# VH-VL binders against Probable ribose-5-phosphate isomerase 4, chloroplastic (RPI4): the designs that were tried, part 20

Target 1, 266 residues: Probable ribose-5-phosphate isomerase 4, chloroplastic (RPI4), of Arabidopsis thaliana (Mouse-ear cress) (q9fi13)
Amino acid sequence: ASLSPEVSPLLRAAHHTVDNYVKSGMIIGLGSGEASDFAIRYLGQQLGSGSLHNVVGVPMSARSASEAAKYGIPLEYYRDGVQIDFAFHDADAVEENTLIAVIGRRRSSQEDDYILKQKSIVKVADEAVFMIKEEQYKAGLEGSIPVLVQSLNWLAIAEEIDDLYLGDAEVWRRASVENEGPLGGDFPIVTSDGHNILDVIFTTPIRSLADLATSLDKIDGVVDHGLIIKTRCTVVIAEETVVRSVTLQTSALEGGVRTYGQTLQK
Key: E = the ipSAE of ESMFold2; O = the ipSAE of OpenDDE; V2 = 0.75 times the mean of E and O plus 0.25 times the DockQ between their complexes.

## First folded at step 20 (VH-VL; framework fv_lerdelimumab)

Design P4 (from Y2 with heavy chain F102W W104Y; at its last look DockQ between E and O 0.76; V2 from the best seeds 0.75)
Fold by OpenDDE, look of step 20:
Structure P4 (fold): chain C 266 residues (1-266), chain A 122 residues (1-122), chain B 109 residues (1-109)
Amino acid sequence: as target 1 above (266 residues)
Amino acid sequence: EVQLVESGGGVVQPGRSLRLSCAASGFTFSSYGMHWVRQAPGKGLEWVAVISYDGSKKYYADSVKGRFTISRDNSKNTLYLQMDSLRAEDTAVYYCARQEPWTYGYGYFDYWGQGTLVTVSS
Amino acid sequence: SSELTQDPAVSVALGQTVRITCQGDSLRSYYASWYQQKPGQAPVLVIYGQNNRPSGIPDRFSGSSSGNTASLTITGAQAEDEADYYCNSYDSSGNHLYVFGGGTKLTVL
């Protein structure tokens, strides 16, 4: 049996995420994006109806905080050591099989400030879900990988990255004004933490996001990047008539064996 | 707050046309399927038509197929029902309704407008 | 196309329990949703799925399903529950349809 095609796939994915993963009494990382908006709304409705009770949200952005407040979800702000039972978030892309997520492709100044927070909350959560569209789930991903760098040496870092991925990617510093060149013009985006954001734009399929993450982490001056490697992660894929969920289960981190399963909801 | 407001109803002669509108607010209109449901005076509810969130899919009750056209303008948050070749039996209050998805099925109508009366009489 | 059938009218004493049943082949495959309609008002969703209540709907309303039937139960009927009740389900036997039952008029005595 197929789901009703009359409703947006992302809306369905959001409902699926809440219904399958959120339980009463949980502290929930509240993601940011279109699907997350839907999930937050639906979560609020479930609390209002009594289907869920005693749920607290930890917003990953100002956007998610605002949405949660609008729908009456109690909030706690993220802090070190916080216990989070579950988190959901919109991903820009997810690598097939590995379920490594790309976030932060959105060029919104408001969202740029929350890349690190989003990544932190997802990582600290016991379980996490990324909500995406079908076209965002691929092997050999292309496109931009956001890299947060120290502002003082951004050019040197950018050059190093550019050299490292020569022929495969272009490096652009994000600008506050649209249509600036790769250097980001005179007014580059500076996060509240004082970082610049470099978009490493791959024009060829990335062979391994895991390797890319490792390589980026080794570069001096790189603060972090928009790649999230999360154990106990599920990708909820919004398709036209179904919601597909792919779960990564790491049985033994020590043994390097990753198992993942797929569940189709029709 | 979710709101649906129907308009365009009135008295019309058989064979004539009428266009109904439903103005939506308080939610992301472009993400939801929208329905028309009608109710003849003193009668029950009758499903009329549905349009998908992006307008790509439309389905109709047999009673109105070939005569009614459902459409939407997501930029205006408005649902439409073009009613052609109207008949006396089309006399009803016409409601627009939002379809909320359900994880385990086809969803349900969680919000309804107040309706607009269409009277087809000679 | 399959039809959903309901009793046209039922009555319940104040504070008592009443069950309104909907029957149809579509209910073998699909869940029903239930709608309350008071005179001069638009329908209001009261139950969806197996037993889900929207926000604002009293807990005296419950739903169930069995075979080709779906039921709405009001446990402890109140005066304000006097209304018409309609069941709805998806019908795949014909074209893409969302079929309503004929409606049940509930009188609270």
Scores: ipSAE 0.895, ipTM 0.945, lowest interface PAE 0.5, mean pLDDT 93
Fold by ESMFold2, look of step 20:
Structure P4 (fold): chain C 266 residues (1-266), chain A 122 residues (1-122), chain B 109 residues (1-109)
Amino acid sequence: as target 1 above (266 residues)
Amino acid sequence: EVQLVESGGGVVQPGRSLRLSCAASGFTFSSYGMHWVRQAPGKGLEWVAVISYDGSKKYYADSVKGRFTISRDNSKNTLYLQMDSLRAEDTAVYYCARQEPWTYGYGYFDYWGQGTLVTVSS
Amino acid sequence: SSELTQDPAVSVALGQTVRITCQGDSLRSYYASWYQQKPGQAPVLVIYGQNNRPSGIPDRFSGSSSGNTASLTITGAQAEDEADYYCNSYDSSGNHLYVFGGGTKLTVL
């Protein structure tokens, strides 16, 4: 058996994800992004052919809802108490070994408003897959970590974060227009819930995304952030010629002790 | 709706050149492998060439190697076949085809153009 | 260097079952895809992998493989199934990477 090397890595990763992780009868969280768009299209085709049946989608954003409707995927409204068997999503980066994912780096109004919903759906799902390119799977990640903050005291919150990471990160308020500088100009992003987004931009490697998430969660006025810690997850990594997956599952046995397992699949 | 439309076919004399185009729409062209497949009058299908999604890899059937060049312009969503040193045996309908991937093997041709006729005669 | 061999013609009575075969060494390693072509038209994919049907292809079309042979089966053949049928497979060992069989003309009586 071989993969299709003539097509792009993300298209292969999307097909791999649907073919190996989606089963008939599932309620599936539908992610946002290029790989998620391919996965939604392919899922719709598998439903239309009868290869999959009784699948219902829970969209993470307006983008994913629109793509699902285009390809005839039945949709459920996300709400408290919805059970989601599986979710797939594009990540901007994934920390090696821990599989902690970064989302929300993709700067557009249609994505900025959905960071919390995307994170919530991934966390509620029984299992999740993040689809990424090989260069996005690293130890010692750098770059921006989006942080949603209460708008009233955003500057004080930004200063507190800046003090924690002095010399390692810059804190910028996300603007609705490009090139507005670190304060976000006259038109900062305000989500539908009334939050600003602070981009914490690391110029040195982040030693632990878990510690970063913990530190951010302790700050008064931080609502949430773009770090997703999911114990039952798999990262589908699109390499140049092959699709690789890395699985992180936590389990416990009655009367026994089981350590964290990490499995490479090819 | 996925569409592939070939053009550029015609009648040419042996030894001359011809360039075929395939205009693509309705999908992310830059993510798909693209192929040319030909069919001589009254004969079966013959695979001619493939180009990878980014244009970095190109492969040819032995019957056309050294004479034909496959290329793509992802900014224009267009696939090309430059056909040099044409021979009578190159007379065929030329189809462009999209390669849909398959997780368990090499992909398959899920969309085809209508074809464009190339006739090589003197 | 392998090729795919198909019988050039097969007939079936309306409503009966027919099998179209494709043989070649590459089929030991790679599954075939199957294409239907009606006169004056472009080919249409009907089966890929062992037995996968694209959307819009009727359930009467099925595929199978064993050893170096792939088969396309049409159960309950209809008049509209009259066409040429081609198998295709990947073949890294020959002078071409994607090989078509010679085609089988199906006549529905």
Scores: ipSAE 0.603, ipTM 0.837, lowest interface PAE 2.0, mean pLDDT 89
ESMFold2 (binder alone), look of step 20: mean pLDDT 91; pTM 0.939

Design P5 (from Y2 with light chain G49Y; at its last look DockQ between E and O 0.71; V2 from the best seeds 0.00; counts 0 for: pae E 2.9 > 2)
Fold by OpenDDE, look of step 20:
Structure P5 (fold): chain C 266 residues (1-266), chain A 122 residues (1-122), chain B 109 residues (1-109)
Amino acid sequence: as target 1 above (266 residues)
Amino acid sequence: EVQLVESGGGVVQPGRSLRLSCAASGFTFSSYGMHWVRQAPGKGLEWVAVISYDGSKKYYADSVKGRFTISRDNSKNTLYLQMDSLRAEDTAVYYCARQEPFTWGYGYFDYWGQGTLVTVSS
Amino acid sequence: SSELTQDPAVSVALGQTVRITCQGDSLRSYYASWYQQKPGQAPVLVIYYQNNRPSGIPDRFSGSSSGNTASLTITGAQAEDEADYYCNSYDSSGNHLYVFGGGTKLTVL
């Protein structure tokens, strides 16, 4: 069974996400990105039509807030202690099997400030969905991993990271202006919390995102990174003619046994 | 607000060509499949053609295959219908319509333009 | 047959209920969408995929399906509901991927 190939796969993924996971009465973390825009729009339409009711959105970014407002979704802003039933978000990449997501790869300067918020909302949600394209779901991921670091000692931290992944990755401080070199030029990105963002750009396949996350967390001065480990997580993969969902279920928290479910949508 | 505006209609002689345009606004045009649907005077709706969001896939009704070409320019948010070898039976109001997907099936036409009249007459 | 069949015309008294039915083999496999068209206007989606109603469409409009049929029901017909109604579905077996019914002219008495 094939779905409508005429529309964007991400648009289909968005519809799939809302229809399968959003229920009336839920508080929903509203992700940021192309797929999230579609999901927010569709969610608003479903509320308007009466198919859904009493749904409140918690936006993960200014972008998502704006979209939600546009389509009349009631909003509650993220704060400590907020209960979130479900969250959806665009991922830049997802590691096959583990479903560890990479977020925060440079899309726009405006998104840089929301990496931490996005992670927080996804983690606090009872269940989360990452929406991606087929090519973003891989074993042995390559590319950039964003790392938020203390601005005061960013260079030392960068050097440490560079040494740690010597030969496998390059470290670049994210700049406000493109093509400023690895040091980020005179105008590095500074988040509202005063952090710099280092892009650890892997040129070889990353063996384990879990190990990478653990390693990064051990580095003094690292605030956080763009890796999200979520136990109750589904990855919605937009393919050409189907939407595939892969779910991570933690069956045994103590034993590290992970069960994976795959559902093909008709 | 989603808007679709057709243009390019007019009176043309049989065997001639005409190109219709549909200007889209208010949504991410490049993410949606687009359709042409026509309606002969006093008759019902007839599906004509569809083009995928990226233009990679095109399908036509048998009645227009080999004569009509659907295309799009996503940079201009515009849908086109090149109509060649026009016949009297091609006389109709031509509508562009957006396809909205559905989780459990094929899409439907949620937005329509106001249409543009094509008259093929000697 | 890849065709969808509709009654060409039906009538309903003001405030009464009317059911417009569409029949075709494609409806065994695919949901129908319904479109309202008033004279001189473009079609407007009123029901999609059996019984989904777009925003702005009154709740008096509903949809159903059974076997090779799909139906549009107007419960409490209003004067403004007088229009042509078309069903549509996907059909991969015919000469049209998307097939419209012949249309039903609804008269509100």
Scores: ipSAE 0.812, ipTM 0.895, lowest interface PAE 0.6, mean pLDDT 92
Fold by ESMFold2, look of step 20:
Order: sequence, then C-alpha cells, then structure tokens
Structure P5 (fold): chain C 266 residues (1-266), chain A 122 residues (1-122), chain B 109 residues (1-109)
Amino acid sequence: as target 1 above (266 residues)
Amino acid sequence: EVQLVESGGGVVQPGRSLRLSCAASGFTFSSYGMHWVRQAPGKGLEWVAVISYDGSKKYYADSVKGRFTISRDNSKNTLYLQMDSLRAEDTAVYYCARQEPFTWGYGYFDYWGQGTLVTVSS
Amino acid sequence: SSELTQDPAVSVALGQTVRITCQGDSLRSYYASWYQQKPGQAPVLVIYYQNNRPSGIPDRFSGSSSGNTASLTITGAQAEDEADYYCNSYDSSGNHLYVFGGGTKLTVL
C-alpha cells in the first residue's frame, strides 16, 4: 500500500525522483510541468536544509527557470561545454517497454517555444527520468504527436504526413487559440526559431513510436518532433497505490534489449 | 509563502454546531492531504481527521466519528470541518495542517495554520 | 490517551546536549516526525524520517530511531529551544491513524 495515500500520485512520484536520482554535486536538467514543479520545489527544500549540496539546475523552459528561482536553486543556462548529469521532465505519454516519451502536447502557447530545448536537454543528460501518470504509460498510445516543421511549405509537409497515416490520424496546424480548424486559423503558432507545429492526432493505437519517429524523420521539411528516444532512461509512474519505476538499460533503436538476462536483437 | 488560515471558531453551547474553514494559499492545494489537529487548553496535540487530495477518502479519530465531517473545495482552496453535537471535551484550538509526503514514510505535517479557538460551554 | 509515550519534562543546561525520546509499537513499522511548539504558537516541524530537517531548522537538531523508540537530539541547546516537543507517527492498527505523543516540555537552564 501507499506510504502517503492522502497525497496525489504525481506529488509522490516527484519526491521519489529527487530522493532516488539527485545527488550532491550534480548539474540537473529541470523539466517543465506539474510533476517537475513539485520536484523543483522539493529539490530546493533539500538544498535549503543541507540534505543536498552543490546542485546546479539547467532549466528547460521559462516555467522551469521561474520555479527554480522561487525555491533558490542555482541556475546555469544550457550552452556548449555544459555537462548535465541527470534530467527530469514531465512526459505526456510513454510507450510501454521501449520507454519512448511523448512531449509537447498542447498545454499552453507559452510552452510551444521550448519543445526543442526540452528534448535537447533530456538527450544530452547522462541519465533521464520521465514522470507520468499511470494512464499515460501503455502500449498502443493514441493522441497527438507534435511535429515541428519549416514554416515555408508547411501545407505540403502536412499533406505528406496525412497521406502516410490516412485513416489513422488527422493533421492540424497548431493555432494560438483552440478550434481554429486544421489549418490553424489566422494566428498559427510560430516558434522563436520560425517553425510551425503540426499536431498529428492519432485516433487509433500507434503500434510503434520508434517506427513513427523514423517515418517523421524521413520527411523533408520536418525539423524535429515530440518523440524522445533516450538510451539511459527511467520512467517513474505515479500509480494509485505505489510509485513504480521502469528502467531502460539499452535503447531498442541502438540494438539489444534486456529481458530476464537475455539480449534481444532487432 | 504557504499560508493556512483557519476561521469559524467561537463560543457555542453543547449540542450545537460550528463549521470551521481553512483557507489555503501558496501551493497546489488539490495535491495535498489535509488534516485537522486540535489542542485542548493546557493539553497536547490530538489528531482529528484527514481528507485525501481529491476528497475521496476521509478518516476520523474515534472521539469525533459520526459528529464531525471533513470536506474540501479544491476550486476554492478551502478545507472545512463541520462539527455537530458539540461537547465540552471538543473545546480546543483547531489547526489545519498540510501533509507533505516522504518516499520512505507516511509523510509529515510541514505547515500549520495559527488555529481557531472553539469553546463549548453552557 | 496516546499510543506514543514521551517523558513529560526534560531539562538541559545552556550549550549542553539533550535527548528527547518517544516510544510506541508503531515506531517499529513507521518513522516518526517531530514538532516544536512555543507558548501561544502553532507547532513547527523540526525532524522527519529519522534525521531529515526542513529548511530553516538548525543542524543542532537531529533524530534517530531504534526498535520502538525515536529520539530527538539537540546538540548545544540554545535558550530559544525551550518549547514543547511532540512526536508523531502513523498507526493503522489503533483508534487513530496519526498519533501524537503526549509532549515533552524542554527547559533550558
């Protein structure tokens, strides 16, 4: 049974993440989202109490930086030559067994600028943790996969994606307001780097996020997407009665996976 | 910056009712378990009740079961204690307290309000 | 009555070390937390889960546990440490889910 059943599972997952993965002396990528906010607050408390020392945060977003400043976490901003020992982040969903994470589903227009930065920091870190709710950890994920595209010819790129997934997904250009239709209305989101965001909205289960990432990467004009494939990754799952963690020792895309002491080759 | 402010205390005759409120600010109220703890004048602390973060689970000390009802309104960041059939032994300062979890324990009460006095006398 | 037992009073000379104890069967299974209360004030958390201190609590406060006993130790006691101290533990088997000890009044001489 849960040791603190009166508090939310995400709050418990955030405490678990800091307590089990953060060590004194680390440079830590600070994620964005509800669980990351809790983890940043708790990390700040551990620094203030002296339970942790010499931790420096690298924020993934303005939200992360603001939360870290509120709780007195020393900050460095990501640049060439900065090594990141560990990163934690909220994921929107995680595929069972592969631990491929989805980030960048629409939560607010302010976060749209940070999808690439969040992905970059997670991938550069030596190890990463994604914190998710139980219902977002499964095989056969559905819902939106954000895809960043060159704004020139965005429609042609959208049509190419639509053709690949006809019957399985709808492609919408992300707008600054909701319900502006699939073309994104008069005020589509344009990131600071000049990219549009296409939401590829699956209404049928996605069989393989690895195959989806490969397909998206092959499309001329796709800059990047919200799928994160990370070799040293743990998913901390906020279940009703427990906090569960699942660790990936080797990425499925890099060859070999471990199952009960065996290596399975792709 | 976390604040818990109790209100609704006062003097009341035995058998009557009072409703206490605790206004919360400075944190995500809907993620925390919330407690009432009371302290009779000159006595120690006594745990009274808890309500889970989503309001789905409520537990009471035996001394108040059937007479007190804990509730919360997460849209207003407010915790409540409805106290019915009050008795002289219910005279106390009533504190609301926030439960912070810990990975290897059942959590602890990291923030407390300043309390509101309930006096039950004829 | 309380399922956690504390001595009602303890004295310590200024600058000396004092240990406040809390005993109960629940402490074999669940870790204690410790609260300081000064007259007319709300309780303040000083120690949770063996020896963790919240931000702002001096490092002269420490905790430990053994068997059915939890201890709060104040090394180099200061005048401002004079207060009532309560332990608290979870207890799913009793009449109360969260149980406080009866409290220990610490006097700093």
Scores: ipSAE 0.454, ipTM 0.767, lowest interface PAE 2.9, mean pLDDT 88
ESMFold2 (binder alone), look of step 20: mean pLDDT 91; pTM 0.940

Design P6 (from Y2 with heavy chain T28R; at its last look DockQ between E and O 0.01; V2 from the best seeds 0.00; counts 0 for: pae E 19.2 > 2, placed apart)
Fold by ESMFold2, look of step 20:
Structure P6 (fold): chain C 266 residues (1-266), chain A 122 residues (1-122), chain B 109 residues (1-109)
Amino acid sequence: as target 1 above (266 residues)
Amino acid sequence: EVQLVESGGGVVQPGRSLRLSCAASGFRFSSYGMHWVRQAPGKGLEWVAVISYDGSKKYYADSVKGRFTISRDNSKNTLYLQMDSLRAEDTAVYYCARQEPFTWGYGYFDYWGQGTLVTVSS
Amino acid sequence: SSELTQDPAVSVALGQTVRITCQGDSLRSYYASWYQQKPGQAPVLVIYGQNNRPSGIPDRFSGSSSGNTASLTITGAQAEDEADYYCNSYDSSGNHLYVFGGGTKLTVL
């Protein structure tokens, strides 16, 4: 069988990620999404062939766990005492230069329940890779930022967020069915932990995702949100015919943020 | 507190059927793969079957394939094992076990029930 | 469990270190998990992955793996460690099977 030139760009990003970041003996956070599915499949093939060995996966979602089981990847329980060497995940968007990632825009019960777990695993890993398409890597991001809130007082929390971003964003409670309006109708999403999801929908460019994350974190009743700030991460960007990467590293003593070079791979 | 409680064991004649149940509590049952593991008197552990978190995938040990059926009802937090055409060799304590992470067929067994005894004899 | 081999019995002097081994081809690709079983009780997970310990398991229990072999090590063995120990792994035979080793009876002298 012949290789198709129209193979998904995310397949190339997934193979690049496994080939360059996974080593035998690692404990790896297994992300969720199309690129993560490809990476999990490829990792399983490398384990089955013997090209990699002693790799254990920590799944970020039921989707990740199901894919890993299908391809024979050993799995571990995520817990406070478990060291995760590396994690890969799909992101919905990444801010240029800061590499702050947005997750949780995908509306499904398989993903809605796991936003917190996905974020937690990425943050605790020593190193992380986000896999995205070229159009998802930009400055001045727009669109929705999911925010998990206590369900008891969700409307007051939504009003507080709306007041902060009057004119720049709308706040909608995520519904289990489409077209329920900004209050989420009769069937709002309730996560397994009992949280509602507020979609904060920006129609103007967001000046700083870091400042947005800080502002959201200060609101009583906000449990967490879909912005990931990770000090050791790389973004693997799938373009039409090439894969490139952008790496963020910080000096431990300086606490600063800096970006090291880009790498192109065919 | 995670709890798994097996029931439905007993004494049956060869060729007859039994249905085992495992009642789960203290966790989100619908997010986990579930297993049956058995132990004949004086012998080691033997894996029997697994069912994925949503019930869509089921796998069996060769020793029970075609005779046993694993199933789950996520609305009742209950795992089942239907055992047909029982043989003397099926005599064992049957444990239900939770697979962590919550996958349908892979990982490790982080919580176990106390088991239910099935004896196949006259 | 034709895929995983354990010695049927091992002994250790109180306070000494013991290693229980598990061998099989599947262990080249998949980590073992280890279970302690005392008489009349259900198995209890003591080690998973390369060297992960569930909450409540003493730090004298550790795990390692190399090639086709996984090991459970008990450093400073105590009387309460006397039990049967089983390894388990995913079976690479092409089925989604889980296989247990035959078990190792640990006696603390």
Scores: ipSAE 0.000, ipTM 0.409, lowest interface PAE 19.2, mean pLDDT 83
Fold by OpenDDE, look of step 20:
Structure P6 (fold): chain C 266 residues (1-266), chain A 122 residues (1-122), chain B 109 residues (1-109)
Amino acid sequence: as target 1 above (266 residues)
Amino acid sequence: EVQLVESGGGVVQPGRSLRLSCAASGFRFSSYGMHWVRQAPGKGLEWVAVISYDGSKKYYADSVKGRFTISRDNSKNTLYLQMDSLRAEDTAVYYCARQEPFTWGYGYFDYWGQGTLVTVSS
Amino acid sequence: SSELTQDPAVSVALGQTVRITCQGDSLRSYYASWYQQKPGQAPVLVIYGQNNRPSGIPDRFSGSSSGNTASLTITGAQAEDEADYYCNSYDSSGNHLYVFGGGTKLTVL
């Protein structure tokens, strides 16, 4: 039987995330995206109602900060050394089994500046949750992988990446205006840190995001990328009638055997 | 601030049709299930219909099935109730309500409009 | 179809505690939500789930469930609590329904 099919799956995922992982007294990384908006709102409501108390948010973007402020969530801005108990964030995709998340796929130009921050906050958090839709959880992911590169020699870097994944991917420099071609036109996106963003667009299934991450990290001039490997991570998958949770156990990774748990929530 | 404002109520003769609207604001309308609930004068609340966030699923109370049609336009943040073949027993204040999900259940109606009165009389 | 039953009317002295109970087979499987309605006003959510209060609802309102029953308790009833109270739950026995109880009129003496 269908369970609560009337509401958006992401809305359900957000509620699930807050209710199952947020506890009073926590410092929480506040993600960015549709699901995160819902989670922030709901979190604020729970604080207002007294169901939760003494929760502080660390926003991953201006968007999340704004939402949190709107709903009266106390904020602490991200800084080095900050302790974060839990973080939630929208992922663009998650690799099945490994739970490696892809973030930073082009949504809005405003979010481009926050890719590194988002990644940093998720990594520093003791535990993290990625919220996604069912279709975003796959083996053999396709699509774009954002790569932040030094702007000075972006073309050389782009060429290197292009050569490395020849036949499997196209490399596009992200432009301020859409449809400017692979070079990004006259107005490429430049982050506040002075980086360009290359979208490595895979047209074939990526065999391993872990290998991809490793290979990208080896390229000179690559600053970072939109792949997040988090050991204490849960993926909350919003399905039509259920919310599925897949958890990666850190202890299993250290032993060389990757194990994960799955919990179905109605 | 979440707001729901019903409109379209009035006096109508039996057998006639009426269309109610509920204008929503202050939230992502397209993500929420929406309900119609009615209350006859001096009576209790009666669930009427629900429509899913994307409009793909619709369910009705038996009392209105085949006569009423729930719909929505997410681009306009508006919920509708088309009421055909109206009967005297359809006389009621009609409320639109938002369904908030519940992690361990089907949800609840966290916001209600002020209602619009529909009177079916000869 | 499953029904939710409520006492049509209850009374409570000012400052005293009152419990309004809802009974129905659906409550064995699904949580109830409770709504307060004052004359000429729209219903207002006061309790959902086991014992969740929306923001703005006084803490004197609480909820509980047991077996095929759900209860709304007002501890220290105030004059402004005089209203009609309705329980609601999902009903899976027939069509997709969100069934309301018949309502309980609470009088504060």
Scores: ipSAE 0.906, ipTM 0.950, lowest interface PAE 0.5, mean pLDDT 93
ESMFold2 (binder alone), look of step 20: mean pLDDT 90; pTM 0.936

